Miniprotein binders against q53ft3. Designs and how they scored, part 205

Target 1, 195 residues: q53ft3
Amino acid sequence: MFGCLVAGRLVQTAAQQVAEDKFVFDLPDYESINHVVVFMLGTIPFPEGMGGSVYFSYPDSNGMPVWQLLGFVTNGKPSAIFKISGLKSGEGSQHPFGAMNIVRTPSVAQIGISVELLDSMAQQTPVGNAAVSSVDSFTQFTQKMLDNFYNFASSFAVSQAQMTPSPSEMFIPANVVLKWYENFQRRLAQNPLFW
Short names: E, the ipSAE of ESMFold2; O, the ipSAE of OpenDDE; V2, 0.75 times the mean of E and O plus 0.25 times the DockQ between their complexes.

## First folded at step 22 (miniprotein)

Design Tb7 (at its last look DockQ between E and O 0.02; V2 from the best seeds 0.00; counts 0 for: pae O 8.1 > 1.5, placed apart)
Fold by OpenDDE base, look of step 22:
Structure Tb7 (fold): chain B 195 residues (1-195), chain A 107 residues (1-107)
Amino acid sequence: as target 1 above (195 residues)
Amino acid sequence: SPESYKKAIEYAEEAKEYAEKARKYAEEIAREAIKNNDPESYEEALELFREAAEMYERAAWHFEWAARYYEWGDKEYALLYFEFAERVFKKAEELFEEAKELYEKLK
């Protein structure tokens, strides 16, 4: 249902479902992370009248999790970029994830998504500066993300001569990925907020 | 290293097996709680097994990602995810053993 992307890292598409309505991504070495993209995979939409509240959790100096509401994703806004680098010293907020036994590893943060009523979400206030407000920062991050994806996908490219027949595996031509990349870059350049 | 890569895959498989084992214990405990009409006495053990199962699945996921990063040639991130997976796996083991101890006291 959800994906999580950090610039310079692989996309995460397998959230841990910790409850019927709650999903978690682990982010190792979170201190090096400036921005996180949370997005819907497009496979399963939110139920009517529902969306996702996106939370960030990091360990404090005592190893206790500090949760902060970053923002929201919805069917109408299926992706969002959050700046988390400035949140490492922020105050905790109310969150729906309870006392999860988070492995007290100082270097690991979490992104939590809680599926909630849109009306309830509207009453919540995200932490300041979490939303990427600058078009330039957004563009730079998106470009890094695209480059990372392209580089990753290209690293697995094989020629037909190198292909081993695998009936259970689907193959995508590299030129399709390239075309997607080029088209995406073009759209991004034209309108950084095209999605 | 190639050895670390193999280890990551093996640990991912092992973690999935332990997750399944923990889920089976949780199911058993839930049945016993109902049978004995005493959900309170079994709640802690049940919760710990569920949590252990979740953490084992998380460990497995991170081991798999460690392997992917290694395959991509990013040894730095491979190591990062591997080390994290090991910590999660260890925590899952602790929870699993604690849950077993609690459940054994109820028998």
Scores: ipSAE 0.015, ipTM 0.288, lowest interface PAE 8.1, mean pLDDT 79
Fold by ESMFold2, look of step 22:
Structure Tb7 (fold): chain B 195 residues (1-195), chain A 107 residues (1-107)
Amino acid sequence: as target 1 above (195 residues)
Amino acid sequence: SPESYKKAIEYAEEAKEYAEKARKYAEEIAREAIKNNDPESYEEALELFREAAEMYERAAWHFEWAARYYEWGDKEYALLYFEFAERVFKKAEELFEEAKELYEKLK
């Protein structure tokens, strides 16, 4: 239902569904990540009156998961870019000796999407430093990439009669996102300004 | 547009004004509960005014984000936050009016 993209990595299109209304993507080596893109694949829209709250989870200095609301995706805003570099654990020691010899358990960060009523989402406030400015060149690059993806993937949409027994729904073959991503990466390597 | 930006800012300011009004009612009710030594009779109205104030602040926060997204040229996010702000503002108004009705019954 969702995709997750980090610059320089393969796009993830297979979210782990951990509850009926909750989906997660694992982000190994999360400390090297500055921005994350979350988007709807277009295969299954949110039910009417619902949308997705997007969270980032990482271990704090005590090793406990910290969940931060990054923002939202909805049928009317199906993609969003979030800055996560300021949300990570690992703030330096506040004293001149530095960190003690404490064994730290490595952990993978997660992007979580919780499907909720729009009325419930409206009562939440995202962390302020996760918002991405439109003047950010990474945001512009990523938005162009998402627009290109959406147009590409939509051109392969098929009716339910061609795939499954829900004739009013449109579907996209599962590998289209990966084929698009591979094509995009190849073109970018040949000409970084190709769009 | 410049008009959309200004409207979002205006609504944020209005929501903050209502948040302060709700807080003033909560402070008045808290003082009355102590003075009359009857906190149980006032508790529901007090909590509703506090909740309304918090919801008005959330609405203001969303209106301010809508204004930021209008300024940044992200119309889709601007409209999303504006709609969220309106939903929260309406809920705050419902809480505020319910709290006022309860408070009038205590007089």
Scores: ipSAE 0.153, ipTM 0.620, lowest interface PAE 5.5, mean pLDDT 74
ESMFold2 (binder alone), look of step 22: mean pLDDT 87; pTM 0.863

Design Tb8 (at its last look DockQ between E and O 0.01; V2 from the best seeds 0.00; counts 0 for: pae O 13.7 > 1.5, placed apart)
Fold by ESMFold2, look of step 22:
Structure Tb8 (fold): chain B 195 residues (1-195), chain A 107 residues (1-107)
Amino acid sequence: as target 1 above (195 residues)
Amino acid sequence: SPESYKKAIEYAEEAKEYAEKARKYAEEIAREAIKNNDPESYEEALELFREAAEMYERAAWHFEWAAKYYDWGDKEYALLYFEFAERVMKKAEELFEEAKELYEKLK
């Protein structure tokens, strides 16, 4: 019913269903995760009058899960990006998962989705620092992809003294890649949707 | 739209005004409970005004986030938070009116 995506990882589309109305995704190596995308797969919509409250959980120093409400997904808002980089410490919030004693693994965080009535969801208040603007998210995502490509390409850079002769192979000067990077970055800052 | 943004901001301010009004009623009732040395008779109305105030503040929070999402261009979340704010506002109004009715019976 749901998917979960973290930058640089394969999308997860097989949530662990821990109750009729509760779904969980495991996030190993959670310290390296800054953003998470939660979305509906489109195969099963929410029943009328219902939606999903989305939570993030990390283990505290005792290995106990600390849950925080990130926000919501609904039939009218089927996907959302949440910032979790600032949520790996601090106070938990009221949540529906702790009574089930679902996860006590100290090294794994979780994304939990609780299917609830819209009236119940409306009374909940997400943590404000998980909110992400859609324009800034697109720009930030694109900038990170741009940086990742440049860093990857530059990791193969060699000087002429270090090159193995390969006369049949084409080469691109490193400064061409840099110029493309700088031009793309400037254009992205002017108009995030220029391409 | 700019109209939707303005409406969300206006409703957030209205919700905050009602939260303040509910808190003032709760303060008045608390003073009367002390004056009459009868906290038990006033307890339900006092609790309802305090709950209404909290719900009005939650509605304001949701209206403010609806405005933020309108400003960010996320119309789907803007509409969702606006709807949630309206649901909470309706609940707050019901609590407020019930509290007023109970308080009037005590006067």
Scores: ipSAE 0.521, ipTM 0.806, lowest interface PAE 2.1, mean pLDDT 82
Fold by OpenDDE base, look of step 22:
Structure Tb8 (fold): chain B 195 residues (1-195), chain A 107 residues (1-107)
Amino acid sequence: as target 1 above (195 residues)
Amino acid sequence: SPESYKKAIEYAEEAKEYAEKARKYAEEIAREAIKNNDPESYEEALELFREAAEMYERAAWHFEWAAKYYDWGDKEYALLYFEFAERVMKKAEELFEEAKELYEKLK
């Protein structure tokens, strides 16, 4: 349902479900992280009237978790970029993750997503400096990701003359990947939050 | 109610069956497109069946979650997921029928 991306790291698409409506991503070496992107995978939308509250948790000097509300993701805003580098000295906020036996290592932070009613979310105040609301930044990131994927896939392209018979392998024509890429770019240009 | 739970599970199973049906149509269309060397004429129908399949899978997921929330005693969330699943199911059906109509015109 959710993905988490840290610049320079592999995308995380497998959140740990710690409760029915709560998902957690581990962020190793969190001190080096400036920004986190949280996004919906597009496979499962929120139910109508619901969204996701996004929390950041880091260990304090005593190893106790400090939770902060970063912001929200919704069907209408399926992705958000959060600056977490400045939050490491912030005060903790109320959070829905309190009783979870999360194995905590001193160098690992967490992103928590809580599925909540939109009305309840509207009453919550995110920490002020966390939300980087630029649709432009997200669009740029998505474009870079798409370009990376296209470049990666294209690097494996072979002509029919270069193909070796491998009955165990399935092949996708490069033009299919290109069409997908073009369609995705078009959709992204029309609505950066289409996915 | 226990009946609501059963209904949610039944609808989830039905949605999965429709998703599979939509995928089978997509596969068939893809084969026909290759056979006729005309991928452009079949592209819209193919895409709609794929979208329908995805929507059916989403509906199934929401029905399953409705059942889970019900089992957990959260009737409010169970109802929300159930109602949403029904809306998603309806949209999936619309996409499926549109895809079918387009495909029939290509025969």
Scores: ipSAE 0.000, ipTM 0.174, lowest interface PAE 13.7, mean pLDDT 80
ESMFold2 (binder alone), look of step 22: mean pLDDT 86; pTM 0.850

Design Tb9 (at its last look DockQ between E and O 0.01; V2 from the best seeds 0.00; counts 0 for: pae O 8.1 > 1.5, placed apart)
Fold by OpenDDE base, look of step 22:
Formats: structure tokens, C-alpha cells, sequence
Structure Tb9 (fold): chain B 195 residues (1-195), chain A 107 residues (1-107)
């Protein structure tokens, strides 16, 4: 039903079902993780009137699990990005996972998904700054892509004096790329969805 | 990693030092051109040192961004920026050496 994705790691599509309505993913070496993507696989939707509360669990200094509500996934919002890097020192919250024998491996955290009533979910308050807005995430991604392209292209820039004559090749002035980049950034800043 | 971050910052600082060195050469050449009342003979070397300085600054910029991405935990982008910076450094070095050779011929 659920998948979990960490950048640079294999996607996890096999959650451990710890209860009929509860699923857990293990996150080894969680201290190196900044963001986690939780998504529905699209095979099984939530029942009508239900969604998923997404929790993060990490061991405290005593090896006891600290649970925090990150946010929600629903049939209408089947994926979400969560920033977990800043939560590793946060206070715990109430959670539905009880005293799970969390493998007390100091380096392993967990993502828990609890299938709950939408009405109940609406009464819960996620930890601050955990949920990355889709718009902000998209803006950041787009900005990174723009920077990547510009930096890549600029790394190959040479002066006209340095150019070796190649009649078969077309050349684009670097200033054209820069102008495009600046214009695109301006438009992106005004409206991330301008296209 | 903290080590990768430090390395990126060190390379940025090195690039800035080379940029400053290139600027100093450009200034020296400009003075010599005036002194000898021959700006045309020194123009190519002067331009190349200026370009080298600009490219070193660009390399420093990329290294700094690499450091930022390391700090953010985005190793993939950090490595990309390191690669960009290294390519720019190489080009800057080529320009610098060419400029130096031209300048030495004028002495």
C-alpha cells in the first residue's frame, strides 16, 4: 500500500505491517537523512473517509523511541515530502504505535503510517517544519535544476579567443544563457507554476 | 561530511588566492604598459589574466556551493558542484599560464 523513499537509497515498497492499520519502514543510518518521501503505491486506496498519519521515530540518548507526527497522506494527496533532519532533537508526541519492539539499533529510525479516520487526522497537529510544502519543494527543485544547468554550461564556457574553429558546430553566447537564466529565475520567483 | 565541507571551503579559498594573484599580474601589466607607452603589446596578456581571475572566482563560487550542499546533506549536488569547480579551475590555470608566458616574452 505504501512506499518510502530516501534520496540516494533504494525505494522501499514492502512496509512491515505491525497491525491491520499500521505500517512501518526502517530507516538505517537515519542521521544522514534530510528528507523522506512517503507515497501510496496506487494498488490499494484508503477506505472511504480514511487516510494515513505519518510518524517518525528515532531513538533518544537512552535508546527509547521518540515519535513525532510528520503529516498525512490521503487518496487526494497520495505523496508527501518530510524534512526529518531538524527533528532529531525534538520532543516526542503521542502516537498509535505503542511499545513496539523497535529494534534498538542506535542508527535506525522508523517511519510509521497509521490508517486513521480523516476526521481524527484533522484534529492532530504535525510537528512544525516537518511537512515540506509541495510548492516550496517544487521551487527548490526547479532552482536546483536551473543552477545545475547554468553551472554545467558555464563550466564549458571559453572566450572567443580560446575557441578552436569548428565550422560544423554551433555556438551559443554565454550571455544568452545567463539572460535566459535570470529571466527564468525571475519568473519562477513570481510564480513557480508560470508554465 | 564535515571533511568534505572543509575540503570544498579550502578549495574555494585557494581559488580566491589564485584570482587575487591573477589580478595582481593584471595590475602589474597595466603599469608596465603605461610605463613603456605600449598598451597594444600588453593587451593580450592583460586580458588573459583578467579572464583567469574571473574564472578562478567562478571556481571559488562553485566550491562554495558544493560546501553548502554538503552542509545541507545533499551529497549528489555537492559532488556535481565540485566537478564544475574543478573544470573551471583547470581552465583558469590554462589561461593563467598562457598569460604568464606572454608576459614573460615582453620582459
Amino acid sequence: as target 1 above (195 residues)
Amino acid sequence: SPESYKKAIEYAEEAKEYAEKARKYAEEIAREAIKNNDPESYEEALELFREAAEMYERAAYHFEWAARYYDWGDKEYALLYMEFAERVMKKAEELFEEAKELYEKLK
Scores: ipSAE 0.015, ipTM 0.254, lowest interface PAE 8.1, mean pLDDT 82
Fold by ESMFold2, look of step 22:
Structure Tb9 (fold): chain B 195 residues (1-195), chain A 107 residues (1-107)
Amino acid sequence: as target 1 above (195 residues)
Amino acid sequence: SPESYKKAIEYAEEAKEYAEKARKYAEEIAREAIKNNDPESYEEALELFREAAEMYERAAYHFEWAARYYDWGDKEYALLYMEFAERVMKKAEELFEEAKELYEKLK
């Protein structure tokens, strides 16, 4: 349902589902990461009245996870870029990720997405230093890349009737993301201004 | 647009004004509870005014971020934060009015 991208790394599209409404991506060597991109794959929308709260988790000096709310994704805003460089350890917020979020490796962080009611999401306040200005050239490029991916992935969407019966879900083959990444990088290398 | 930015800032300022008003009610009720040595009678109204103030501050926070996203040209996120601020503002208004009704019954 979700993807996660860090510059210089392979895009992740196979989130670990840790609960019916909770999804997690691992980010090894998180201290070298400045930005993370979270997006919907375009095949499974949020149910009416719901959206996704996006959290970042890093280990504190005791190895315990500290979770911070980065922001949101919704059907009306299906992708977002968050800055995680410089986030402090030891300052957390209320979060829905319980004991499943024990971090045993000091260099591994996590991105968590919790599917929640919009009214519940609205009562949350993201950390302000995760916000990214869209006037940055990096942000503009990344947003164009996300829009391109969303349109591309959505063109491969299949109905449940076209798949083995699982009537509540649509699925994207895993290779859609790899194909998109390879095509996009090739196009960018050939013409950096092809946008 | 500059118009959307100005609207978001105006709404943030309005939410902060309501937060201050709710805090003033909470302070008044706290003084009456102490003066009458009867905190149990005032507890519910006091807590509702405090909750309303907190929710008004959250609404102001969202309106301010909506303004920042308008300024940065991210219309989709600006609209999302405007919607979230409006949802929180509605909840704050409900708490505030409930608290006022309870407080009037104490008089």
Scores: ipSAE 0.533, ipTM 0.817, lowest interface PAE 2.1, mean pLDDT 80
ESMFold2 (binder alone), look of step 22: mean pLDDT 87; pTM 0.862

Design Yb1 (at its last look DockQ between E and O 0.65; V2 from the best seeds 0.67)
Fold by OpenDDE base, look of step 22:
Structure Yb1 (fold): chain B 195 residues (1-195), chain A 107 residues (1-107)
Amino acid sequence: as target 1 above (195 residues)
Amino acid sequence: SPESYKKAKEYAERAKRYALFAQKYAEMLAREAIKNNDPESYEEALELFREAAELYKEAAELFEKAAELYEKGDKEEAEKLMEEAEKYKEEARELFYEALRLYERLR
């Protein structure tokens, strides 16, 4: 359902679903991360009237998780960029992830997505500096994201002659990914804030 | 105990949220099935979400009853209801995840 991207790193498309309505990505070496992109994969949309609250969690000096609300993703806004570099010294906020015994190493942060009613999300206040509002930064990051995703996907490309029968796996033609990429770039060029 | 009561209430609220979530998926799939004119492909996932929703509702009701019993000091009966509610929740969860897997294959 969700993907997570850090600039210069491989895209993460396999969130850990820790509950029916909770998804988590691990972010190793989080101290070097400035921005994170959270996006919907397009496989499963949110049900009508629902969206995702996006949280960042990092260990404090005692190794206890500090959670902060970054912002939101919805069917209408299926991706968002968050600046997390300035949050590492922030105060914790209320979060829906409870005492999840997620085995954390000191160098690993988490992105948590909570699927919630849109009305409930509207009552929440993200941390002030998390949402990247600059169009230029957004465009640059989005382009890097697209390039990263394309490079990632293309690295798994095999010819039909190289394919081994795997009835349990679905295959996407590379041309579909390319068309998606081209369409996305076109939309981005027309309106960097189309999403 | 007050702690047991709080736990039961928390579990009830969680089960209610899951019931709503499952119901919302069922509604979405029903609309998508109509839009795509393919009710047969969506039927299994749709039924699983509906069944999951009902089981989560049952779990929620049992957790609420358990909370009431904890408040009254009937610990033994409350624990029985907690166990029963947990069974319904786990069954609902299995159906919910299976429904998601089926839905992903349709998309």
Scores: ipSAE 0.678, ipTM 0.869, lowest interface PAE 0.7, mean pLDDT 86
Fold by ESMFold2, look of step 22:
Structure Yb1 (fold): chain B 195 residues (1-195), chain A 107 residues (1-107)
Amino acid sequence: as target 1 above (195 residues)
Amino acid sequence: SPESYKKAKEYAERAKRYALFAQKYAEMLAREAIKNNDPESYEEALELFREAAELYKEAAELFEKAAELYEKGDKEEAEKLMEEAEKYKEEARELFYEALRLYERLR
């Protein structure tokens, strides 16, 4: 139903569905992550009148999960960019400190998506500057991820001189990937929210 | 007991939410079937969502009754209702996930 994008990492498209209305993505090494893109895959839409509340979770100094509302995705706004760098150290909310207690093993953060009624979502308030969903920000982040996809797919290109006969293999000429990339860029420039 | 009462109430509220969720999908698929003039393709998934919604409703009612029995101190009867409600909930979940898989194939 949902995808999760982090710059420099492979896209995640296999959320763990932990309940009928709850989905989770793990974010290992979350301290190196500044932005996360959450989006609808387009396979299954929300029912009319429903949408998704998007949360970021990390363990506090005691190891207890802290859930923070980042914002929303809906059928009408099927993707959003969230800034999480200010939510995990210092500049966000921090717990009062008493005696020092050092965590020996890093814990994994999570992105959670809860499917809810739009009326219920309208009464929720996201944390400060977490929702970064402007056309310029979306376009810039999407361009970086598309560049990574193009470079990944292009690494599988072969010249005609390098081809070997193989009845079990199928080939994709590199120019097909480039045409897809250019077409996608054109559509994005015409309407950055077209999907 | 307070712990058992709280669990029964929480499970009732979850089942009510899942019933509504399944019902909303059924309503959406019914509209798509009409819009596309293709009720035959949507028939199985739509019926599974409707059945899941009804089973979630049944589970929610049983969880509510179990909570009332826990409050009255009738632990043995309350636990029988909790077990029955769990069976309805799990059956509803299987139908709900199957309905989602069928719907995804239609898309």
Scores: ipSAE 0.681, ipTM 0.866, lowest interface PAE 1.2, mean pLDDT 77
ESMFold2 (binder alone), look of step 22: mean pLDDT 88; pTM 0.879

Design Yb2 (at its last look DockQ between E and O 0.50; V2 from the best seeds 0.63)
Fold by OpenDDE base, look of step 22:
Formats: structure tokens, sequence, C-alpha cells
Structure Yb2 (fold): chain B 195 residues (1-195), chain A 107 residues (1-107)
């Protein structure tokens, strides 16, 4: 359902679903991360009237998780960029992940996505400066993200003749990914804040 | 105990959220099937989500009853209801994840 991307790193498309409505990505070496992108894969949309609250979690000096609300993703806004570099010294916020036994290592942060009613999301206030507001920085980051994703996806491209029968795996034609990429670039060029 | 009561209430609220989520998926699939003019495409997944929703509702009701019993000091009966509610929740969860996998495959 969700993907997570850090600039200069491989895209993550396999969130750990820790509950029916909770998804988690691990971010190793989180101290070197400035921005993270969370996006819908397009495989499963949110039900009508629902979206995702996106949280960042890092270990404090005692190894306890500090959670902060970054922002939101929805069917109408299926991707978002968050600046996390300035949050590493922030205060924790209320979060819906408290009871989950997530194995944490000291160098690993987490992105958590909570599927919630849109009305409930509207009442939540993200931490300040988490949303990337600068169009130029956003455009550059988004372009790098798109290029990274495309390069990643294309690295797994095989011809039909090279395909090993795997009935448990679904295959996406490379042309679909390319078409998506081109459409996304066009939208980004028209309105860098379309998302 | 007050802690047991709080736990039971939390589990009830969680089960209610899961019931709603399952119901919302069922509704989404029903709309998508109509939009695609293929009413049978998601029929199995729809049924699984509906069944999951009903089981989550049952679990939620049992957790609420358990909370009430904990408040009254009837720990033994409350624990029995907690165990029963947990069974319904786990069954609902299995159906929910199966429905998700099926939907993802069919879409």
Amino acid sequence: as target 1 above (195 residues)
Amino acid sequence: SPESYKKAKEYAERAKRYALFAQKYAEMLAREAIKNNDPEKYEEALELFREAAELYKEAAELFEKAAELYEKGDKEEAEKLMEEAEKYKEEARELFYEALRLYERLR
C-alpha cells in the first residue's frame, strides 16, 4: 500500500503492517537523513473518507521512542515530502503506535502510517517545519526521488523470455512504470505542489 | 482492576476501529465493482471484509462487557469474555488480511 524513499537510498515498498490500520518503515542511520518521502503505491487506495497520518519515531537518549506527527497522505494527495533533520531534538506528540512491540535498534528510526478517518486527521496538528514548503527544494527532491524510483524499478526489469514462472508474484509491465513516471513528471512540472 | 478495565476498554475501541475499517473496505470494493461493471470481481473479498467486520463488532461488544465486569469486580467472568473476544478478533484479523491479499491480487 505504501512506499518510503530517502534520497540516495533504495526505495522501500514493503511496509511492515503491524496492525490492520498501522504500517511501519524502518529508517537505518536516521541521523544522516534530511528528508523522507511517503507515497501510495497505487495497489490499494484508502477507503472513502479515510487517509494516512504519517509519524516519525526516533530513539531518545534513553532509547525510548519519540513520536512526531509529520503530516498526511490521502487518495487526493498520495505522496508527501517531510523534513526530519530538524525534528531529532523535538518533543514527542501523541501517537497511535504506543502499544506496538517494535524492535528498535539505536540507529534506526521509523516512519509510521496510521490509517484514520479524514475528519479525525483534520483535528491533528503536524509538527512545525516538517512539511517541505519550498517549491524549489521540493521539486529537486521529488525529481531525485522519481529518478531513484525509476532506476530502482528498472533494475529489476526482465524480458518475458527471462521471466521465471512465479505464480505467487505479480509483474508490472515496465511501460506502466514509465507511463506513471512521465505522467508524474508532467504533473510536477505543471504544479510542483499538486500533491 | 482499574488496569484491566482500561485494557478491556482499549481493546474494545480498537476492535470498533477495525470493524469500521473492514466495513469501509467492503463499501469501497462494492463501489469499485459497480464502476467497473464487474459485480463478481471482488465478491469473495467483499464477503471476507463483511465477515471480518461482524467478527470485530462481536469482539468489541465482548470487550465492553468484560470491562463492565472488571468494574464490578467479577474478574473470572471478565477474563472469560476477554478470551472469547480475543478469539473473535484473531479470526476477524485472519479474514481481514486474506481479504486485503485477495483484493490486491485482483486489482
Scores: ipSAE 0.665, ipTM 0.863, lowest interface PAE 0.7, mean pLDDT 85
Fold by ESMFold2, look of step 22:
Parts: C-alpha cells; structure tokens; sequence
Structure Yb2 (fold): chain B 195 residues (1-195), chain A 107 residues (1-107)
C-alpha cells in the first residue's frame, strides 16, 4: 500500500504490516538520515473518510523507542516529505503503536503508518516543522539524491589515457551520465512527479 | 487481574476499529462498482469485507464480555471468551486480507 524512500537508499515498497491498519518500515543507520519520503504506491487507496498518520520512531539513550507524529498522507495528498534530522533528539508524542505486537529490531529507527479516520487525524498535531510541502520538498529531496548519484559516479571518471583495456567489462562514457543528469534536472523542475 | 481487564478492553477497541475499516472498504467498493457502471465487479471482495466486518464485531462483543467477567473475578470463563474472540478475530483477519488481495487484482 505504501512506499518509503530515503536519499542514497533503495526505495522500500514492502512495509511490515503489523496490524490490519498499521504498517512499519525499518530505517537502519538512522543517524545519517535527514529526510524521508512516505507515499502511496497506488495499489490500494484508503477508504473514503480515512487516511494515514505517519510516525517516526528512534531509540533513546536507554534503548527505548521514542515515537513522534510527522504528519499525514491521504488519497488527496498521497505523498509527503518529512524532515527527521532534528527529531533524533526530540520528545516523544502520543502514538498508536505501543500496544501492538510489533516485530522490531532494537536500535533501529522506524517509520510507522496508522490508517485512521480523517476526523481523528484532524485532532492530532505533528511535532515541530517535520512535514514539508509534498511537491517542493519532494523536488528538493530528489535533487539531493540526483546530486549524490552524479558526484559518486563522477568520482570514478578517467581519461582514455588512464584506462586499462578490459574487453570483458562494459563502460559508460562520462558525458552520458552528465547528459542524463542534466535531462533529469530539467524534467524534475518541470514536473517533480514525472518519475 | 487489572492487566487482564485492560487487555480485554484494548482488544475490544481494536476489533471495533477493524470492523469499521473493513466496512468502509466494502462501502467504497460498492460505490466504485457503480461509478464504473459495473455493479458486479467487486461483488466477491465486497462480501469478504462485509463478512470480515461482522466477525470483527462479534470478536469485539466477546472481548467486552470477557472484560466484564475479569472485573467480576470469573477468570476461567473470561479466558474462554478471550480465546473464542481471538478465533473470530483471526478468521476476520484472513477474510480481510483476502478481500484486499482480490480488490488489488480486480482494480
């Protein structure tokens, strides 16, 4: 039903469904994560009148999970980008996951999604300024991922004089990567959801 | 014990939420079928959601009765109702997930 995307990592599309209305993604090495994208896959929508409350969990200094409400996703706003870098030292909030039989890895952060009535969600207040505009924040997040890939790939660039012939290996000219990067940037600026 | 009472009440509230969740999917599928001018399209998935909702409601009622018995000190009978309620809840869950899988395929 849901996907979870972090810069520099493969998208997760197989949430652990811990209850009929609760979904969890594990975030190992959470200290390096600044933003997370939560989105609906488009496979199954929410029923009318329902939506998803999105939570972030991290372990405190005693190893106990601390859950914080980040914001929401709905059929009308099916994706959102959340800033979590400031939350790794924050205070926990009320959350619906503590009484569930959740299989969790100790010392790993989690994203939790709770399917709830829209009226119930209207009574909830996200922490700080965790939620960002889904379009603008998605564009910024995607741009950072794009820059990260380009910088990584470019670090392996060599001239023809530096190359050792290897007939069994395949190579990509550096200008192909640059052209892809520039094309992707233009398309992202025109339509952030084109991909 | 106080913990047993609290557990039974929590399980009752969960079952009520799941019943409502299943019911709202059934309502949505019925409307989608009409909107698509194909009232039979989701008939099987809709019936599975409705049956799941009814079984969740039955489980919730039994969990509430179990909580009442724990409060009165009838531990053995309360535990029997908890076990019966859990069977209804598990059956409802299987129907609910089957309904979701069928809906996804037909959609």
Amino acid sequence: as target 1 above (195 residues)
Amino acid sequence: SPESYKKAKEYAERAKRYALFAQKYAEMLAREAIKNNDPEKYEEALELFREAAELYKEAAELFEKAAELYEKGDKEEAEKLMEEAEKYKEEARELFYEALRLYERLR
Scores: ipSAE 0.686, ipTM 0.867, lowest interface PAE 1.1, mean pLDDT 81
ESMFold2 (binder alone), look of step 22: mean pLDDT 86; pTM 0.855

